# VH-VL binders against q39962, part 6

Target 1, 193 residues: q39962
Amino acid sequence: DPTDGFTEVPLTEDNFVIQKPYDKPLNDRYSYKNGIRRLWVYENDKPFKVGSPTRPRTEIRIKGHDYSSGVWQFEGQVHVPEGTSGVTVMQVFGAVNKATALQLRVYNGDLKSYKSNSVATDIYNKWLRVNVIHKVGKGEITVFINGQQKLVVNDDGPAEHYFKCGVYAAPDGSSNYMESRWKNIKLYKSDNK

## First folded at step 10 (VH-VL)

Design k1
Fold by ESMFold2, fold request of step 11:
Structure k1 (fold): chain C 193 residues (1-193), chain A 119 residues (1-119), chain B 108 residues (1-108)
Amino acid sequence: as target 1 above (193 residues)
Amino acid sequence: QVQLVQSGAEVKKPGASVKVSCKASGYTFTEYWYMAWVRQAPGQGLEWMGLIYPSSGSTWYAQKFQGRVTMTRDTSTSTVYMELSSLRSEDTAVYYCARGYYDEWMDYWGQGTLVTVSS
Amino acid sequence: EIVLTQSPDFQSVTPKEKVTITCQASQSIGDFLLWYQQKPDQSPKLLIKYAEESYRGVPSRFSGSGSGTDFTLTINSLEAEDAATYYCQQYDYYPDLTFGGGTKVEIK
């Protein structure tokens, strides 16, 4: 199991900070009911900050556990409804050349690393367990779906890193409406390097 | 290795203009990065001047500098420019460029460029 | 414009003692507050981001706290190399990502 050898890092609601279109009240883009966080945006929504050239997002920014070394793991279960496409649902923030070390995007029912490497297919309308392990000392990120290793990529450090999940419209090809649902979000750390 | 290399020190007379360059290397100049300008007069604190998005060329200037500052970029040389016009003696300062993530902190600074305005 | 008011302007501190620097914003900036260290003739160096998140390579004696309008930088046990001027900066409100006025820390 991808969590073998890891110690869970406790999270409380204070660690789940929501980034959303700047002109929308929170409950117009986010809900948390029965342990399930629903995050959504429309393609024509405003960015997170006034005047920003970024695409619209409603994302959980995990606060309090930014890292630049060590071995860290994000875990969560994601559900993407049919019709959502051209959107990042999970990311590892922080890079030297670009802004992120990893983006897991949904294109037409397939989960990919950015626009290229396939991670999973036929993902709509079901829960998937996602684990992402970042070995900063090796510059390596490994993605697991339902406990199975699917992808190994290089990061682009040295950088400050943190985990995010939700919806963030891709540069192009976004559906008008984009939604993801998340539950059982956890963070882990290991002493390995 | 990210580097921001600024043009050399300049001496100007009141009423002139100065154009400071900031050449970027070691990263994708036109994606997910803004370039900010910050100045510091001798013995004074840091003062925000504004930023440019090299991707689009869009700019945001602090109100104090509206009408006197122009920021531009040349994507072919990965260079940002800051021009300050109608110089006064109080514009004597070190001028820094710094890159930052969109919506986030600045992570790399240039070495600074001293601009001296005197008769 | 968001005004950031730092206190104190100047502090002379015995080595190994605690330094506390405050920054107050004129309106809420959430967690979008940075702390910098600047030594003479150098560019500023980022110490703390997102109010409380330590930047890479920053010694553990530095910490940040606060949210909203009231923020604190703490140096728990001052070292000689920590003599510098410290600045807060907000990065929530456009177009003016303003700095605080600075706090000069000297070794007594």
Scores: ipSAE 0.780, ipTM 0.906, lowest interface PAE 1.3, mean pLDDT 93
Fold by ESMFold2, last read:
Structure k1 (fold): chain C 193 residues (1-193), chain A 119 residues (1-119), chain B 108 residues (1-108)
Amino acid sequence: as target 1 above (193 residues)
Amino acid sequence: QVQLVQSGAEVKKPGASVKVSCKASGYTFTEYWYMAWVRQAPGQGLEWMGLIYPSSGSTWYAQKFQGRVTMTRDTSTSTVYMELSSLRSEDTAVYYCARGYYDEWMDYWGQGTLVTVSS
Amino acid sequence: EIVLTQSPDFQSVTPKEKVTITCQASQSIGDFLLWYQQKPDQSPKLLIKYAEESYRGVPSRFSGSGSGTDFTLTINSLEAEDAATYYCQQYDYYPDLTFGGGTKVEIK
């Protein structure tokens, strides 16, 4: 199991900071009910910050556990409704040549690393367990779906990193409406460097 | 390895213009990044001047410099330029370029360019 | 424009003692505050991002705290190499990324 050899890092609500279109009240793009966080945007929404050239997002930015060394793991269960496409649902922020070390995007029911490697297919309307292990010392990120290793990529470090999940419209090809639902979001750290 | 290399020191008279260059290397110059300009007069603090998005060429200038500053870029040489016109003695400063992630912090700075304005 | 007011302008501090520097924003900036260290004739170096997140390679004696309008940089045991000027910067309102006025820290 991908969590073997890891210790859970406790999270509270203070660790779950929502980035959303700057002109929307929180509950217009986010809800948290019965342990499930629902995050959504429309393609014509404003960016997160006034004056930003970025596309719309509603994302959890994990606060308090930014890292630049060690071995870290993100875990969560994600549900993407049919009709959502052209959107990033999980990221490892921070790289040298681009903004992120990893983006997991949804295109037409497939989960991909950016626009390239397929990570999972036929993902709509069901819960997937996602685990992402970042071995910073090796510059390596490994993605697991439902406990099975699916992808290994090199990060583009050295950089400052943090985890985020939710919805962030891709550069092109976004559906008008984009939504993801998340539950059981956890962080882990390992002593195995 | 990311590097921002600025042009050399300048001495100018009041009323002239100065154009400082900032050449980027070791990363994808367009996409994801803004380039900021920050100055520091002798014995003074850091002062924000504005930024350019190298991808689009779009710029944002601090109110104090609106009408006197122009920022441009050349994507073929991965270079950003900052031009300040109608120079006054109070424009004597070290001028820094710095790159930053969209919506996030600046992670790399240039070495600085001293511009001296004297009669 | 968001104004950042740093305090104090200057501190002379006994080695190994605690240094506290404050930064107050004229309106809420959430957690979007940076702290820099600048030594003479050098570019500023990032110490703390997102109000409390230590930047890579920064000694553990540096910490940041605060949210909204009131922020603090702490050096819990001042070392000789920490003599420098410290600046806060906000990055909530793009693209007007204003700085505080600075705090010079010297070894007493």
Scores: ipSAE 0.767, ipTM 0.905, lowest interface PAE 1.4, mean pLDDT 94
Fold by ESMFold2, fold request of step 11:
Structure k1 (fold): chain C 193 residues (1-193), chain A 119 residues (1-119), chain B 108 residues (1-108)
Amino acid sequence: as target 1 above (193 residues)
Amino acid sequence: QVQLVQSGAEVKKPGASVKVSCKASGYTFTEYWYMAWVRQAPGQGLEWMGLIYPSSGSTWYAQKFQGRVTMTRDTSTSTVYMELSSLRSEDTAVYYCARGYYDEWMDYWGQGTLVTVSS
Amino acid sequence: EIVLTQSPDFQSVTPKEKVTITCQASQSIGDFLLWYQQKPDQSPKLLIKYAEESYRGVPSRFSGSGSGTDFTLTINSLEAEDAATYYCQQYDYYPDLTFGGGTKVEIK
């Protein structure tokens, strides 16, 4: 199991900060009910900040555990309803050349690293367990789906990193409505690996 | 590695204009990053002037500088320019460029360019 | 425009003592506050981002706290090398990323 050898980092609601279209109240794009966080945007929504050239997002920015070294792991379970496409659902922020070290995107029911490396297929309307391990010293990010290793990529450091999940419209090919649902979001740290 | 190299010091008379350059290297100049300009008069604090998005050339200027500042970029040389017109002695300062992530902090600064405005 | 008011303007502090610098925003900026250190003839260096998150390579004696309108930079035990001017900057009202007026800290 990808969490073997890791210690869980406790999270509370104070660690779950929502980035959303700047002109929308929180409950217009986010809900948390029965342990499930629902995050959505429309393609024509405003960006997170006034004047920003970025696409619309409603994302959890995990607060209090930014990192630049060590071995860190994100875990969560994601559900993407059919009809959602052209959207990032999970990312590792921070890079030297680009803004992110990893984006997991959904295109037509397939989960990919950006637009390239396939991670999983036929993902709509079911829960997937996602684990992402970042070994900063190796510059390496490993993605697991349902406990199985699916992808290993290089990061683009050194940089300040943090984890995000939710929906962030991709540069091209976004559906008019984009939604993801998340539960059991956890962080882990491994010492001396 | 990321580097921001600014043009050299300048001496100007009141009423003139100055154009400071900031040459970027070591990253994707035209995507992911804004370039900001910040100045600091001798013995004074840091003052925000505005920013440019090199991808589109779009700019945002602090209200104090509206009408006097122009920021441009040349994507072929990965260079940003800041021009300040109608100079007065109060514009004597070190002018810095700085790179930042969209929506986030600035992580690299240029070495600064001293502009002296005197009679 | 969001105005950041820093206090104090200046303080002279005995080595190993605690330094506290405050920054007050004219309206809420959430957690979008940065702290910088600047030594003479140098560009500013980022110490703290997102109000409390230490930047890479920053000694553990530096910490940030606060949210909304009231923020604090703390140096738990002042070292000689920490003599510098410290600035806050907000980045919530983007792209008008204003700075505080600065706080000069010197060794007594």
Scores: ipSAE 0.767, ipTM 0.903, lowest interface PAE 1.3, mean pLDDT 93
Fold by OpenDDE, fold request of step 11:
Structure k1 (fold): chain C 193 residues (1-193), chain A 119 residues (1-119), chain B 108 residues (1-108)
Amino acid sequence: as target 1 above (193 residues)
Amino acid sequence: QVQLVQSGAEVKKPGASVKVSCKASGYTFTEYWYMAWVRQAPGQGLEWMGLIYPSSGSTWYAQKFQGRVTMTRDTSTSTVYMELSSLRSEDTAVYYCARGYYDEWMDYWGQGTLVTVSS
Amino acid sequence: EIVLTQSPDFQSVTPKEKVTITCQASQSIGDFLLWYQQKPDQSPKLLIKYAEESYRGVPSRFSGSGSGTDFTLTINSLEAEDAATYYCQQYDYYPDLTFGGGTKVEIK
């Protein structure tokens, strides 16, 4: 299991900060019910901040555990409804040459690292366990889907990092409606790997 | 490594214009960054002037400088420019460029450019 | 416009003593608050982001706290090399960014 050798970092609701279109109330783009965090956004929504050139998003920003060293792991279960495409559902913020070290994007039911090879296929309407291990000292990010290693990439560091998940419209286009659901979001840390 | 190298000191007369450059290196210039300009008058604090998005050239200026400041970029040289017109003695300051992530913090700064406005 | 008020403007501190600098926002800015250190004839250096997250390479003696309108930068044991002016900056109202007036810390 990817969490072997890791210690869970306790999270509270204060660690879950929602980023959403600046002109929409929270409840119009986010809900938290029965342990499930539902995040949605439309292609024509406004960005996170006025004047921002970014595409629309509704994302959870894990707060309080930003990192620039060590070994960190994000875990969560994600459900992407059919029809959602061209959207980032999980990311590791921070890199030297770009804004992120990793983005897991959904394109037509495939889960990919940006536009690279698929890490999972036929993901729609299913719960997937996502584990992302970031070994900062090695500059290495490993992605696990349902406990299986699917991807190893360089983090393009050094940089400041934190995890986000939800929906963030891809730069090359997206479906009009974008949604992801998350549950059992956890954070881990290891000093032994 | 990320570096921002600014142009040299300038001496200008009141009413003139000054154009300061900021050359970026060590990272992909046209990614999801903004370049902010911040000035500091002698013995005073930091003052934000505005920012430019190198990828698009879009700008956002502080109200105080609207109409007098123009920020531009040259993607071929990874350089951002800040031009301030109708210079006044109060514009005497060190001008800094600073890189930041979209919607986020500024992490790297240029070395600063002293602009002196004097009769 | 968000106004950030720092306090004090100046303080002279003996080495190894604790330094506390405050920054108050005219309205809530959440945790979108940065702290910078600027030494004479140098560019500002980022110390703290998101009010309490230390930037990489920053000594552990520096820490930030607060949210909403009241923020604090703490140097738990001042070293001679810490003589500098410290600034808070908000980015909640991005792309409109504003700085505090600065706090100059000198070594006694």
Scores: ipSAE 0.904, ipTM 0.951, lowest interface PAE 0.6, mean pLDDT 96

Design k2
Fold by OpenDDE, fold request of step 11:
Structure k2 (fold): chain C 193 residues (1-193), chain A 119 residues (1-119), chain B 108 residues (1-108)
Amino acid sequence: as target 1 above (193 residues)
Amino acid sequence: QVQLVQSGAEVKKPGASVKVSCKASGYTFTEYWYMAWVRQAPGQGLEWMGLIYPSSGSTWYAQKFQGRVTMTRDTSTSTVYMELSSLRSEDTAVYYCARGYYEEWMDYWGQGTLVTVSS
Amino acid sequence: EIVLTQSPDFQSVTPKEKVTITCQASQSIGDFLLWYQQKPDQSPKLLIKYAEESYRGVPSRFSGSGSGTDFTLTINSLEAEDAATYYCQQYDYYPSLTFGGGTKVEIK
């Protein structure tokens, strides 16, 4: 299991900061019910901040555990409804030459690293266990889906990092409606990996 | 590796305009980054002037400088510009550009550009 | 506009002593507060983010605390190289950013 040798870092609601269109109330793009965090956004929504050229987003920014060293792991179960496409659902922020070290995007039911490197197919309407291990010292990020290793990439470090998940419209276009659901979001840390 | 290199010192007369440049290297302008301009009068504190998103050219200015400040960018040269018009003696300051980190903090700063306004 | 008031304006401190700088916001800004260090003739450097999180590469003797309206920057054991002016800055009202007035720390 990807979490073997890791220690869970306790999270509270204070660690979950929601980023949403600046002109929408929170409950119009986010809900937290029965342990499930539902995040949605529309293609024509406003960006997170006024004047920002970023695409529409509704994302959880994990706060309080930014890191620039060590071995960290994000875990969560994600459900993407059919029809959601051209959208980033999980990110490892922080890199030298770009903003992110990793983006997991959904295109037509495929889960990919950015626009390539498929990590899962036929993902719609299913709960997937996502584990992302970031070995900062090695500059290495490993993606696990349902406990199986699917991808290993370089992080383009060194930088300061944190995790995000939700929906962020892809730069090359997206479905009008974008949604992802998350549950059991956890953070782990290890000094021995 | 990330560097912001600003243009040299300027001496201007009251009423004139000044345009300071900030060349970025070590990263690519994307929608995630903004560039802020912050000035510091001699012996005084830091004062935020505004910001620009270099990828789009979108700007947001402090009210104090609205109408006098113009921030622009040239993506082909990874350079951001700050122009301040109708200069006054009170505008004498070191002007800094600073990269914004994902709509949060400013993590990298230019070396500063001294602008002196005197009659 | 959010006003940040720092205190004191100036401190002269003996090496190895503890330094405490406060920053008070006119309104609650949660933990969206930054601390910068600016040494003479240098550009500001980020020290603390989210009020109490040390930025990458910042020595452990620097720490931040607080939330809402009252914030504190602490240097638990001042070193000579820490002579600088320290500024708080809020980014809760992004894109409207504001700085505190600064606190100059000199070494005795």
Scores: ipSAE 0.699, ipTM 0.897, lowest interface PAE 1.1, mean pLDDT 95
Fold by ESMFold2, fold request of step 11:
Structure k2 (fold): chain C 193 residues (1-193), chain A 119 residues (1-119), chain B 108 residues (1-108)
Amino acid sequence: as target 1 above (193 residues)
Amino acid sequence: QVQLVQSGAEVKKPGASVKVSCKASGYTFTEYWYMAWVRQAPGQGLEWMGLIYPSSGSTWYAQKFQGRVTMTRDTSTSTVYMELSSLRSEDTAVYYCARGYYEEWMDYWGQGTLVTVSS
Amino acid sequence: EIVLTQSPDFQSVTPKEKVTITCQASQSIGDFLLWYQQKPDQSPKLLIKYAEESYRGVPSRFSGSGSGTDFTLTINSLEAEDAATYYCQQYDYYPSLTFGGGTKVEIK
């Protein structure tokens, strides 16, 4: 199991900060009911901040555990309804030449690293367990789906990092409506180099 | 290795203009980044002037500098420029460029350029 | 425009003692506050981002706290090399990235 050898980092609601279109109240794009966080955005929504050239997002930014060294792991379960496409649902922020070391995007029911490396197919309308391990000292990020290793990529560091999940419209090809649902979000760290 | 190298010190008379350059290296200049300009008058604090997005050339200026500041970039040389016109003695300062991620912190600063305005 | 008010303007502190610097925003900026250290003739260096997140390479004696309008930078045990001027900066109302007035810290 990808969490073997890791110690859980306790999280409370204070660690779950929502980034949303700047002109929308929180409840217009986010809900948390029965342990399930629902995050959604429309293709023509405003960016997170006034004047920003970024695409629309409604994302959890995990607060309190930014890192630049060590071995860290994000875990969560994600559900993407059919019709959602052209959207990032999970990312590792921070790189030297890009803004992020990893983006997991949904295109037409397939989960990919950015536009290229396939991670999973036929993902609509079901829960997937996602684990992402970042070995900063090795510059390595490993993605697991339902406990199975699917992808290993380089992180393009050194940088300051934090984990995000939710919906963030891809540069192009986004559906008019984008939604993801998340539950059991956890953070782990390890002394393993 | 990310580096921002600014042009050398300048001495100007009141009413003139100054154009400070900031040459970027060690990263992809045209994506994900803004370049901000910050100045600091002698013995005083830091003052934000504005920013440019090198990818598009779009700019945002602090209200105080509207009409006097122009920021441009040259993607072929990975260089941004800040031009301040109608100089006054109060514009004497060290001028810094700094890069940052969109919507996030600035992570690298130039070495600063002293601009002195005197007659 | 968001105004950041730092307090105090100046502190003279005995080595090994605690330093506390506050920054108050004229309206809520959430967690979008940065702390910088600036030594004479140097560019500012980032210490804390997102109100409480230490930047890489920053000694553990530095910490940030706060959210909304009230923020604090703490140096738990002052070292000689910590004599500097400290600035807060907000980045919530991006791209208007205003700074506080600064706090000069000296060794007593």
Scores: ipSAE 0.688, ipTM 0.865, lowest interface PAE 1.6, mean pLDDT 93
Fold by ESMFold2, look of step 10:
Structure k2 (fold): chain C 193 residues (1-193), chain A 119 residues (1-119), chain B 108 residues (1-108)
Amino acid sequence: as target 1 above (193 residues)
Amino acid sequence: QVQLVQSGAEVKKPGASVKVSCKASGYTFTEYWYMAWVRQAPGQGLEWMGLIYPSSGSTWYAQKFQGRVTMTRDTSTSTVYMELSSLRSEDTAVYYCARGYYEEWMDYWGQGTLVTVSS
Amino acid sequence: EIVLTQSPDFQSVTPKEKVTITCQASQSIGDFLLWYQQKPDQSPKLLIKYAEESYRGVPSRFSGSGSGTDFTLTINSLEAEDAATYYCQQYDYYPSLTFGGGTKVEIK
């Protein structure tokens, strides 16, 4: 299992900071009910910050555990409703050439690394367990879906990193409405076992 | 290796303009990066002047510099320019460029360009 | 417009002692505060991001705390190499990226 040899890093609600369209109250784009966090945006929503040229997002930015070394792991379960496309649902922030080391995007029911490497197909209307291991010393990010290794990529470092999940409209091809649902979000650090 | 290399020191008279360049290398210039300009007068603190998005050429200027500052970029040479007009002696400063992530911190700085404004 | 007021403007501190520098924002900026160190004739270096997150390569004696309007940079045990000017910067009102006025720290 991808969590073998890892120690869970405790998270509280203070670690779950929501980035959202600047002109919307939180509950207009985010809810947390029955253990499920629902995050959504529309294509024409405002960016996170006034005057930013970024596309709309409603994302959890995990606070308090930014890293630049070691071995770290994100875990969560994601559900993407049919109709959501052209959207990033999970990312590892921080790189040298582009702003992120990894983006997991949904295009027409397929989960991909950016627009390229396939990670999973036929993902709509199902819960998927997502694990992302970042071995900073090796410059390596490994993605697991439902406990199975699907992808290994280079992290394009060195950089400061943190994990995010939710919805962030991709550069092109976004559906009018974009939503992801997340549960059991956890963070781990390697215990070297 | 990310580098921001600025043009050399300049001496100007009051009323003139100065155009400082900042050439970027070691990364994708037009990806999700802004370029900020920050100046520091002798013995004084850091002062943010504005920023440009190299991908679109869009700019945001600090209110103090509205009407006097112009920031541009050339994507073919990966270079950002800052032009300050109607110079006064108070504009004597070291001018820095710095790249940053959209909505986040600046991670690399240029070496600085001394601009001296005097008769 | 956001004003960041640093205190004190200057302090002279005995080696190994604790340095405390404050930054007060005119309006809440949440956790969107940065701390920089600048030595003479050098570009500023980032020490702390997001109010409390250490930047890579920063010695553990540096720490940040605070949220909202009141923020503190602490140097737990001052070393000779820490003589510098320290600046806070807000980025909540991005793309506006204003700095505080600076705090010069010297070895007593």
Scores: ipSAE 0.791, ipTM 0.907, lowest interface PAE 1.3, mean pLDDT 94
Fold by OpenDDE, fold request of step 11:
Structure k2 (fold): chain C 193 residues (1-193), chain A 119 residues (1-119), chain B 108 residues (1-108)
Amino acid sequence: as target 1 above (193 residues)
Amino acid sequence: QVQLVQSGAEVKKPGASVKVSCKASGYTFTEYWYMAWVRQAPGQGLEWMGLIYPSSGSTWYAQKFQGRVTMTRDTSTSTVYMELSSLRSEDTAVYYCARGYYEEWMDYWGQGTLVTVSS
Amino acid sequence: EIVLTQSPDFQSVTPKEKVTITCQASQSIGDFLLWYQQKPDQSPKLLIKYAEESYRGVPSRFSGSGSGTDFTLTINSLEAEDAATYYCQQYDYYPSLTFGGGTKVEIK
């Protein structure tokens, strides 16, 4: 299991910061019910901050555990409804040559690293266990889907890092409606990996 | 390593304009960072002037400086500029550029540029 | 506009003593409060983010607390190198950012 050798980092609701269109109330783009966090956004929604050039998003920004060293792991179960496409659902923020070290995007039911390197296919309407291990010292990120290693990439570091998940419209276009659901979001850390 | 290098000290007369530059390096300039300008009069506190998104050129200015400040960027040189017009003696200050951390806090700062306004 | 009021404006402290600085917001800003340290002839450096989270490389003697309108920066045991002016800054009303008036800490 990808969590072997790791220690879970306790999270509270204070660790979950919701980023949403600046002109929408929270409950119009986010809900948390029965342990499931539902995040949605529309293609024509406003960006996160007024004046921001970014695409529309509704994302959880994990705070309290930003890192620039060590071995960190994000775990969560994601459910992407059919029709959601051209959207980032998980990110490892922080990089030198771009804003993120990793983006897991959904294109027509395929889960990919950015626009290449498929890590899962036919993902719609089902729960996937996503594990992302970031070995900062090695500059290496490993993606696991349902406990199986699917991808190893360079993190394009050094940088400050943190995890995000939800929906973020891809730069090359997206479906009008974008949604992802998350549950059992966890962080792990292991300095010995 | 991220670095912000500002232009040198300026001496101006009242009514003149000053343009301070901030050259960024060590990261992708046109990513979704903001660059803020913060000034500090001698012996006084920090005062936010505004910010610019280098990727788009979009700007937001503090109300106090509306109509008098202009922030621009040159993506080819990874440089941000802050121009302040109609200078007054009270504009004498050290002016800092500072990079925003993913639209949150200012994590890297320039060394500051002293602008002196005197008749 | 959000106004941040810091107290005190100045304090002279003996090394190894505890230092407390307060920052009060004119209205609630949640935990979107930063603390900066500025030493003489230097640019500001970030100490605390999200009111209570230490920034990278910040000594453990520095800590932040509070939420809503009342915030505190604490230096558990003052060291000589901590002589500086400390500023709070809110980013809840981004892109309109505002600073407190600053608190100068000198060593006795």
Scores: ipSAE 0.507, ipTM 0.841, lowest interface PAE 1.4, mean pLDDT 94

